# VH-VL binders against Large ribosomal subunit protein uL10m (mRpL10), part 68

Target 1, 224 residues: Large ribosomal subunit protein uL10m (mRpL10), of Drosophila melanogaster (Fruit fly) (q9vpl3)
Amino acid sequence: RGKINIQRPKAPHYERARVVAVTQPKYPELPKAKSCFKTRAERTQQQQENPYNEIIAREVRNWLDHSRLVAFFHLSSITADDIFRVRVQLHKQNLHLKSYGSKIIEQAVKNTRYEAIVPLFHSNHCIVFSPDPEKTAALLRIVRRVPQMVLLGGIVEETMLSRNQLVAYAQMPGLHAVQAQLVQTLSQAPGHLIQQLQAHQNSFVQVLDVHAKNQMNEETPKST
Short names: E, the ipSAE of ESMFold2; O, the ipSAE of OpenDDE; V2, 0.75 times the mean of E and O plus 0.25 times the DockQ between their complexes.

## First folded at step 3 (VH-VL)

Design q4 (framework fv_anetumab)
Fold by ESMFold2-Fast, scan of step 3:
Structure q4 (fold): chain C 224 residues (1-224), chain A 119 residues (1-119), chain B 111 residues (1-111)
Amino acid sequence: as target 1 above (224 residues)
Amino acid sequence: QVELVQSGAEVKKPGESLKISCKGSGYSFTDYWIGWVRQAPGKGLEWMGIIYPGDSDTRYSPSFQGQVTISADKSISTAYLQWSSLKASDTAMYYCARSDYWDSYFDYWGQGTLVTVSS
Amino acid sequence: DIALTQPASVSGSPGQSITISCTGTSSDVGGYNYVSWYQQHPGKAPKLMIYDVSNRPSGVSNRFSGSKSGNTASLTISGLQAEDEADYYCSSYDSSSTPYVFGGGTKLTVL
C-alpha cells in the first residue's frame, strides 16, 4: 500500500480497541496470528497424519515380523483394475501385495536390521509379503506378467537378497537346498547389497527412459 | 512326477453332449491353472480357456465363451471341458495343460483327447 | 483368431543350424518378454522348449535357444538331429485380444 493517513476518524469502539491493544504489552496480534495460522495448518496436517502413520507403521512391522518372504518392487503407473487383478492372483498363492508411503516404511524399519531398505522406496513402490518362502517361484511367475512391477530385491528367511539372488532362490527345489546355497552366496553387508539393488533400480529407470524415448521416436520405417 | 492324464477318445453325433476330463497328479492341483487348447485336424493350436481349481476362477477366449464350459473338482484333482450340444466343427484334438498364471506358458501337457463329431 | 506369423516350413540337414521366426506386434511379441516355443511331434502333445523368450526348462537340450528383436522372436536349433523334425509353435501374451496367442506353426524337415 502506498497511501498513509495520519488522521483517523474517531469511533467509540475503534478508540477502545486501540487503547486495549496499546495497554497490552504483547507482540502485534496479526503477525503472530498469521504465523500461528501457517504453523497451525502444518501442525494440524501433521497431527491428523500421525495416528494413522503409527497404526500403519505397526502393520508394516507386523508383516515384516511374520513374513518369511518379502519382495520389493518398483511400481510404474498402473490402473486400479490392473492392480486389483494382480492382488487377487497373488492372494490365491498366500502372497499379500501392500503399498505404503516411504515415510511410513522408514518409520517402521527405523532402528531395525531392515533400515537399509529405505532407499528402495524413494520412488513409486510396492511390497509383497508371505509367510511361505516356497511361494517365491509363484510370486515371480505372477509378477513377470505385470510389466508395471519390477523386482528390486527381497528378504527370505531374514536374509536380504538382490534381484538375481531372489531369482536363483526361486529356481531351487526346496528350502534346505536354498538355505545351503544362501549360506555360500550371501556374505555381503546390507549396505553393499542395497547398493546393488539401487544399481538395478537405476538401470531400470534408464531402461524406462529409453523405452519412453523410443515411444517419442514412434516412426519405424516399415513401408519399404 | 507331474502328470496330466486325459480321458479317452470320443465319437459323437451333432447335438449330443460331452464332458471330457483332465486329471492332475504329482503337484498341488489347487496352486496351478489348467488350460484347454484345441487343435483341429491338420491345423494349429487355439487357446480356449483356463481355470484355477482353488476357487474355480475361469477365463475364456472370446471365440469359445458360451460354446463350452470349463470346470474343476479339486477333491479329485480333475478339470473338465464340456459341450451341451456338439457341432461337426468341434472335431479336434483337445489338450489340457498346466500354467502358473492364466495368461502364462504351459509347462506340462496332457496326452490329448480326440473328439470326432460326425453325422 | 489372430495368430503370430511363422513361416509354414523350414528345412535343414543333420548337424546344421536353423532359425524359425515368430512375428507379432507391439501388443504381444514386441511389448513383452513373454514368448514361448513348443515342439510337437506327429500324433503327440506339444512340449515346452523355451519360455520367456530365452529360458529353457529342465530336460531341454542346450541346442535350442531363443531370442527377440523388436516385434520378432526367433527359435534357433543348432546341431540338427533327425529327432528335431516336428512342428514348432511360438506363443505370446497378447494385451489387445485373447490373453494368450499361438503362431500358425512351422514344420521343420530334417534331411
Scores: ipSAE 0.038, ipTM 0.536, lowest interface PAE 6.3, mean pLDDT 78

Design q40 (framework fv_anetumab)
Fold by ESMFold2-Fast, scan of step 3:
Structure q40 (fold): chain C 224 residues (1-224), chain A 119 residues (1-119), chain B 111 residues (1-111)
Amino acid sequence: as target 1 above (224 residues)
Amino acid sequence: QVELVQSGAEVKKPGESLKISCKGSGYSFTDYWIGWVRQAPGKGLEWMGIIYPGDSDTRYSPSFQGQVTISADKSISTAYLQWSSLKASDTAMYYCARLDYYTSWEDYWGQGTLVTVSS
Amino acid sequence: DIALTQPASVSGSPGQSITISCTGTSSDVGGYNYVSWYQQHPGKAPKLMIYDVSNRPSGVSNRFSGSKSGNTASLTISGLQAEDEADYYCSSYDSSSTPYVFGGGTKLTVL
């Protein structure tokens, strides 16, 4: 297997502005061309807008645009020490574990080709990014030892893949051309993929329920 | 097709330096940890240390830290175990293994290198 | 630094079952599900028989099984055969500065 020399996703230019936006008051102004009378409720909603959220949303879009591998996980309760060890091992393989709030994800992907992923983030989640799609096998090997992380699916070479399709991709040799052909072959309509990804979330809830009944003698919710 | 091939047996005198090798083939050398294991004659297995060739991150067992040096050369897919000054107590079989303590569902071991240190 | 505790020897007859224990602490065997078992025949490199407490690599007989209770992991070999006669070592992740620790080893004799 050969390595592809791909650089890590570029750090967002606005990262410094993000820290400043959190610590300093800002007074945004409405453009003159778009000035209009607003109800009290509409003004209150606008006052709740946080400029920080748009800065983070742009960071998320930057990760999505510069990553050739994006994997989505449901994340159960995990200790800080355990997630740190996972993050270190992922980083050695040029895999970057990120967590963002669902509203930030929705804001990031609104009006983009990624908008179809929003339903995946209604529960606790995390995302792994990499510029190197050959690292999919390494990713799955590492997260296999992390029962708190359950694979939902991903995006490889801009193609949305279900959990099973991503696992199949990971089993291919480390030859870029062969893996690219597999991605093309496994490509599916977004609607069908979203249904499969949501089914995997439901399967995880079922696994938790069975585990709780067998080991803790507690009944858990059937879905979330 | 994954294979680890170790260097041949060595016979040395106390105080001499030694460097033994472990060459990996059939996989991406920089993507897996390589560990070194010692087995004294008639004794059990002991972890000596482990190296990640991709960034040369090296970790030693407390018993072997400062006694040996583990290194790797990415250009020839080879890991090394080195002594600056051998002792008679270093007489042992030395194994290398491809593994990762975070992802250990398949192991590949070298055939072993017998090191004999006698006067 | 101490090795994991295994019995020095265990014996069985062909067709019987035997169990080998591996006892550590909460910082190794008890704290993590990263226990492996190795089989070593005289003059040969060790062979992985069990990983992550109870999982078998491809090609390992289903006569070999692993389990863990508290700080003690166990390897069970059912339907003993003459070729099972070997030394068996447990190994665990260690949360100290050492990434792995081996047990002292157990010599299995098939009589």
Scores: ipSAE 0.008, ipTM 0.498, lowest interface PAE 8.0, mean pLDDT 77

Design q5 (framework fv_anetumab)
Fold by ESMFold2-Fast, scan of step 3:
Structure q5 (fold): chain C 224 residues (1-224), chain A 119 residues (1-119), chain B 111 residues (1-111)
Amino acid sequence: as target 1 above (224 residues)
Amino acid sequence: QVELVQSGAEVKKPGESLKISCKGSGYSFTDYWIGWVRQAPGKGLEWMGIIYPGDSDTRYSPSFQGQVTISADKSISTAYLQWSSLKASDTAMYYCARLEYYGSWFDYWGQGTLVTVSS
Amino acid sequence: DIALTQPASVSGSPGQSITISCTGTSSDVGGYNYVSWYQQHPGKAPKLMIYDVSNRPSGVSNRFSGSKSGNTASLTISGLQAEDEADYYCSSYDSSSTPYVFGGGTKLTVL
């Protein structure tokens, strides 16, 4: 029977509250800094660097340091309910969907081996973290149902992988020695990741184009 | 291939307990939701609840909350639907079905378990 | 109780087209593109025919199509055949209390 609440639709509060609590960042008060002795340039630079951004950047770095799987996605326009359903399903697989501003990501990875990922975040994006790299196949399966999320690449066991390399990693069940060799080979050429991700950004434009055309085809009049 | 196999038909008296099963095969059982759907004789489909076997997270329809218990044993890839005390109104066909994704669709269905409760 | 409204019956002749409606609210059919349709022959388990409003699983005839406008989803069956005679159920994601709700079902008779 379940009555539909037409006045104010609500997702199940218990699961939503749990998902929100584990994914929601804490926002500290923004302190105001004032100085009579600094030049305009120095004052402006000091105002751009605040404790709020540093705290969130540390959170990002903590996720990067403690996750054996990190996946980067372009995120197209998506409804609150769609992202909620995605978060619930990802959480079931110990996959944690997070969104951060590009400047915060840049600050978090500054002077680290992950600095090369910054160009991925100039557009709308999100990141999935997990302590379990075995969940890569589950992640890709779930995201297949979410056309608004397009895989750009990732990090597995501290090694940066392109989209195709991450897909290949997911498709190698029971071949742990081969997986280890692949990871080691990839870690010898970090600079190639950007080139491959730029190629995938071009492929992503094609994927979005195909998806839009498929949606248009699916929306063709379905007259009797 | 993906298959859901349900336990055989049951004939019970009011007040008796019952536990029926649904065994999944051909897929990763802990990565999918299992739902239970009831169909009273000559009536439509009515979903009862769902369970995620990986963590036993269970969600019930308001109509069935407290009336039945849904559980799963991931070691044998089997989900269960149980009653502590059956009523004549529990007479129905009971289907189990798989959902890949929360709030999605039921893509594979079991063959159904007919439960008859009569005095 | 039934949350989604379907006509109790619909009929057509072989080769004709028929449409079955499924009406809900903004918390289910109207709010999301998560409508599915199931076909059930007497004595058998339901079979998924349409998901996400208009998508067909592999193995489902292209004679079956789905659409949605506002709070109403529709299943259209073209080129009716005798084997299409069955009960049809719509379902949707429901954001208000449960993740799933069914319609009351429509009996299709092929004359």
Scores: ipSAE 0.370, ipTM 0.677, lowest interface PAE 2.9, mean pLDDT 80

Design q53 (from a18 with heavy chain D31E; framework fv_anetumab; at its last look DockQ between E and O 0.02; V2 from the best seeds 0.00; counts 0 for: pae E 14.9 > 2, placed apart)
Fold by ESMFold2, look of step 4:
Structure q53 (fold): chain C 224 residues (1-224), chain A 119 residues (1-119), chain B 111 residues (1-111)
Amino acid sequence: as target 1 above (224 residues)
Amino acid sequence: QVELVQSGAEVKKPGESLKISCKGSGYSFTEYWIGWVRQAPGKGLEWMGIIYPGDSDTRYSPSFQGQVTISADKSISTAYLQWSSLKASDTAMYYCARLDYYGSWEDYWGQGTLVTVSS
Amino acid sequence: DIALTQPASVSGSPGQSITISCTGTSSDVGGYNYVSWYQQHPGKAPKLMIYDVSNRPSGVSNRFSGSKSGNTASLTISGLQAEDEADYYCSSYDSSSTPYVFGGGTKLTVL
């Protein structure tokens, strides 16, 4: 039914934030994932002022628990236009770009096998989550065009992989039939096999590292 | 502050065209999916389709493919839902809503646009 | 086509806990953790109560919780109150067709 049929005029087109100061309706405050566009200082301020740190930590746990692919990146300074394009391309592949403060990550992974990832988040960073581990190749292809995003490593099918192992996983054919066993073999196989696979993929990773280091050295202070 | 403001209620006859609007403000309009939801009188909610205004990537539910056109004009931060020829069965409340990055709708819905199609 | 199955109605007495189910397939509820729950009172736009299976937005009572097992998501309302009487819809990402689908809705009656 719908009660009363009301014809309403369109609002004027101007910056809503300046008008909202005197006209704000009651909206619930929704928890939000941090954006890769936010500065380090802004993310730190949000962590200190956010009363919902445990709720955000539960969001991170949920992503980790239900993503069969997780990739960690160092993020140097990047234009809004460039990161926007990356987000769109990633989203089309069911790849979800997120950023969280190190304290929140520490809360999320405390007393879990993933606690070792915490040091990755002390510098400017982003994380890509996906339920689809077969999207690893698409992920690396998309971020190859984004020198500001430097792959640090990832998690595939609950197995932590180094940068080289993740690249090797993405470049191997025949993912569907042997995917879980292959991932565990790459992570727990004798070092000789892992090094041979990493050698095949080393040139891709090395190109990304050199390009990303040039961007990092020109723009942001080193975090280590 | 995020706000979605829809155009006013419409009363139309079968066969007429219609274009309703949803103006987003208080956020980067091109960085979020916008969806359209239909609710027939006394009935449930159904997704009609979504658009990413940044590149105009548009996806329709099968029930609405070819029945409506979803578009956006990013220069004025506005999404549209359009019919070339209305049917009586198009009588419904139409909502726009913003999708965020973790695959859920945030609590940012337009107020709704009631479309009534009758002779 | 309605892709997610919800019971048409559920009822409970004040103070009880009730659960509303939302059953889909491996292409939606079972395959992805993008399940949301909406509350809609008569004449109002839907309100998001749960997102990403189990997360509550700010301002939503902790009496509302979400979970899933296999292809079935659940909304649980503890300490049922008169104000909880409304229609409830689940929604999920659907990789097989439409990016998002709603359930048919459940009318909650508080006895």
Scores: ipSAE 0.000, ipTM 0.378, lowest interface PAE 14.9, mean pLDDT 73
Fold by ESMFold2-Fast, scan of step 3:
Structure q53 (fold): chain C 224 residues (1-224), chain A 119 residues (1-119), chain B 111 residues (1-111)
Amino acid sequence: as target 1 above (224 residues)
Amino acid sequence: QVELVQSGAEVKKPGESLKISCKGSGYSFTEYWIGWVRQAPGKGLEWMGIIYPGDSDTRYSPSFQGQVTISADKSISTAYLQWSSLKASDTAMYYCARLDYYGSWEDYWGQGTLVTVSS
Amino acid sequence: DIALTQPASVSGSPGQSITISCTGTSSDVGGYNYVSWYQQHPGKAPKLMIYDVSNRPSGVSNRFSGSKSGNTASLTISGLQAEDEADYYCSSYDSSSTPYVFGGGTKLTVL
């Protein structure tokens, strides 16, 4: 009968606060005066030596250790409201979208089995974590609708997979044994996976660079 | 095979209560939204609202907020649309559809439930 | 209340091409690329013809195409056939009030 929760009209604000509390790292900001008086190099060194970065890096390591599904995305320009809506939809599927600086990720994966993925995070990125690898299909379904997020690859059951391998994994219904066998099959030639991901990123960056230079020359290509 | 099966046609008098159903099969019911669409005779389509059965998160279109109740029972993979007191203006075809939050990208609709309210 | 504006009717002869417009605001059609088009024959449930502005679901003829410019989305049907005679509805994600809003619908007559 009727509304179950009296606070239903306030659910968007409540969920926003809850999601932000879960997804946002909590650390104090550097004083403005220090930022104004230091060179970029000095600021970079202080950030590297900042003990708060180690706390956040431990959070990232905890997510990696407790997640059986980790997906890596390139993140294009997106509004705070739009990324919040994506986080809410992902959270309903026990999928946790996190954004961390490249230095924090590098610090987090140093001396771990994941160290090889550091080069993938040279540009804007985000990561989705889940304890449930069966949610890979749900993840790809949601992200298909978010063009600002471009899947680069991921880790399923501690096995690195490319974009195409994750798509193949997601399309396998129901039988866990078949899914496990697929993961093992898809993990063949592990050295080529990182090279393929890096090559695709480098090719994409080259295409963007050429396109930007062509636009500076005021030539508009038609892409029909 | 994904399908949505809706309850049969209803003929009611003004002031009566009614609950119609939409049963999903062939997919994980708790992982998709279910939307309800109204179409009055000879009129256009109107979104009424959507529900996520996994946590019962429900969103209503402004014109239908407080007019109907949308619910779901995940144990039997069934979504519901309910009226406490029907009006003649509730006469319409009602459709359910499986969708994602950002709208349909696959074409899964129920067959429709015709509700006629007259004295 | 209808938030998206469509022409009430459009007509064409077999083999011709027609376009149906769908105009909204920056909070729906103009702000997002989540525009769908539905075809409805009398007495039938709507059929999804286009999603995400220009994508076709499996089984939809390539005679149907979609586009968007600013606050206006368009459905174009080329090589008109008698079976295309139907009502067409646009729908968009809406950030201001609910997830979705429909247009008023357009009756396509094939002469």
Scores: ipSAE 0.562, ipTM 0.792, lowest interface PAE 1.9, mean pLDDT 80
Fold by OpenDDE, look of step 4:
Structure q53 (fold): chain C 224 residues (1-224), chain A 119 residues (1-119), chain B 111 residues (1-111)
Amino acid sequence: as target 1 above (224 residues)
Amino acid sequence: QVELVQSGAEVKKPGESLKISCKGSGYSFTEYWIGWVRQAPGKGLEWMGIIYPGDSDTRYSPSFQGQVTISADKSISTAYLQWSSLKASDTAMYYCARLDYYGSWEDYWGQGTLVTVSS
Amino acid sequence: DIALTQPASVSGSPGQSITISCTGTSSDVGGYNYVSWYQQHPGKAPKLMIYDVSNRPSGVSNRFSGSKSGNTASLTISGLQAEDEADYYCSSYDSSSTPYVFGGGTKLTVL
């Protein structure tokens, strides 16, 4: 009895396949936001001076100005469906995935402190925005599921971070936790400091005492 | 400590099926991609595919698409590589490795599984 | 398909500096920023030596360094030691079709 390869089920009989094909709920094709992640070639062709470019550029600036976390990603062979899934996951965490053309980005960041990001947008890229820098860890966790999204770097609290720095940041305890640790460390430090200071003083006093005793012994007149 | 432990060496004949395993420990198995890499005797490294155990999202190299099946059982923190019908050309060392958040291979590799297919 | 080309072999004497090149066919500059280098001794699993072109993992000797110029990544090993004799592979995440590609490998011989 040929072991039914459960992992490669034989193609259903033609009639069954037809029924399955017809009965498959035609989920309304989610509008394939194909437009948001056009290939570089597609984007370059559309880069005619669209009067709307300025509007979009303003939008980008607005995102940059109001975001405490900005992450830049390279997109490699990602499908619209995958992007949508990621977008949904990110959105649940108040992370906003956006894609803009290089020209728009250039226009948006021209003569701003963000001008250094322009080189990052020469290929297919996306940007994730968040008002909460604490979401960096969540962002990275989500991106782990998407190998086609490659982190290039980011901006956290108005500071440009490399990929590695961003990862390190995500691993750091929250500011409050760090502050708490600092306070704890500082609270413990005085005790140790006082002990050390007292130790030195005590040592000094001991040395002085020894010296005083030695001097007293030398002043005892040899009774002839 | 992160560790990947692979199943032992296999000696098979052409046409036989095979499933080898890679067990992860010391980390959250469902949160990291695991990949498989083939290395034929005296040859270089070849990427075969990757799987995200959390949702079983699997990606294959075009060269290996349809040739192998990658799967994972998150309940036992184990990834699998399987063949339905082995060929002599499948003789190789197979490595599993963990990938980082960015899709790069980390320094966490299994010890390798030698598969020998000989008539 | 993006291919990474490495020299088949490189040799050097102890104490010397050697460089292994990895040249990609892709014009996409962005993908080459994710070049990794692996060291593999006979019968052992690959070891990550360099990631993201020039970063060293913890525990990797500072004798190993990575760089990139154009479409060519380079691994430089300074102060060559006998223990450095191994195969070296570059890897990149840059392909629209094959996200993870390895170079053909370079056999390093220490003379």
Scores: ipSAE 0.000, ipTM 0.478, lowest interface PAE 12.4, mean pLDDT 81
ESMFold2 (binder alone), look of step 4: mean pLDDT 90; pTM 0.915

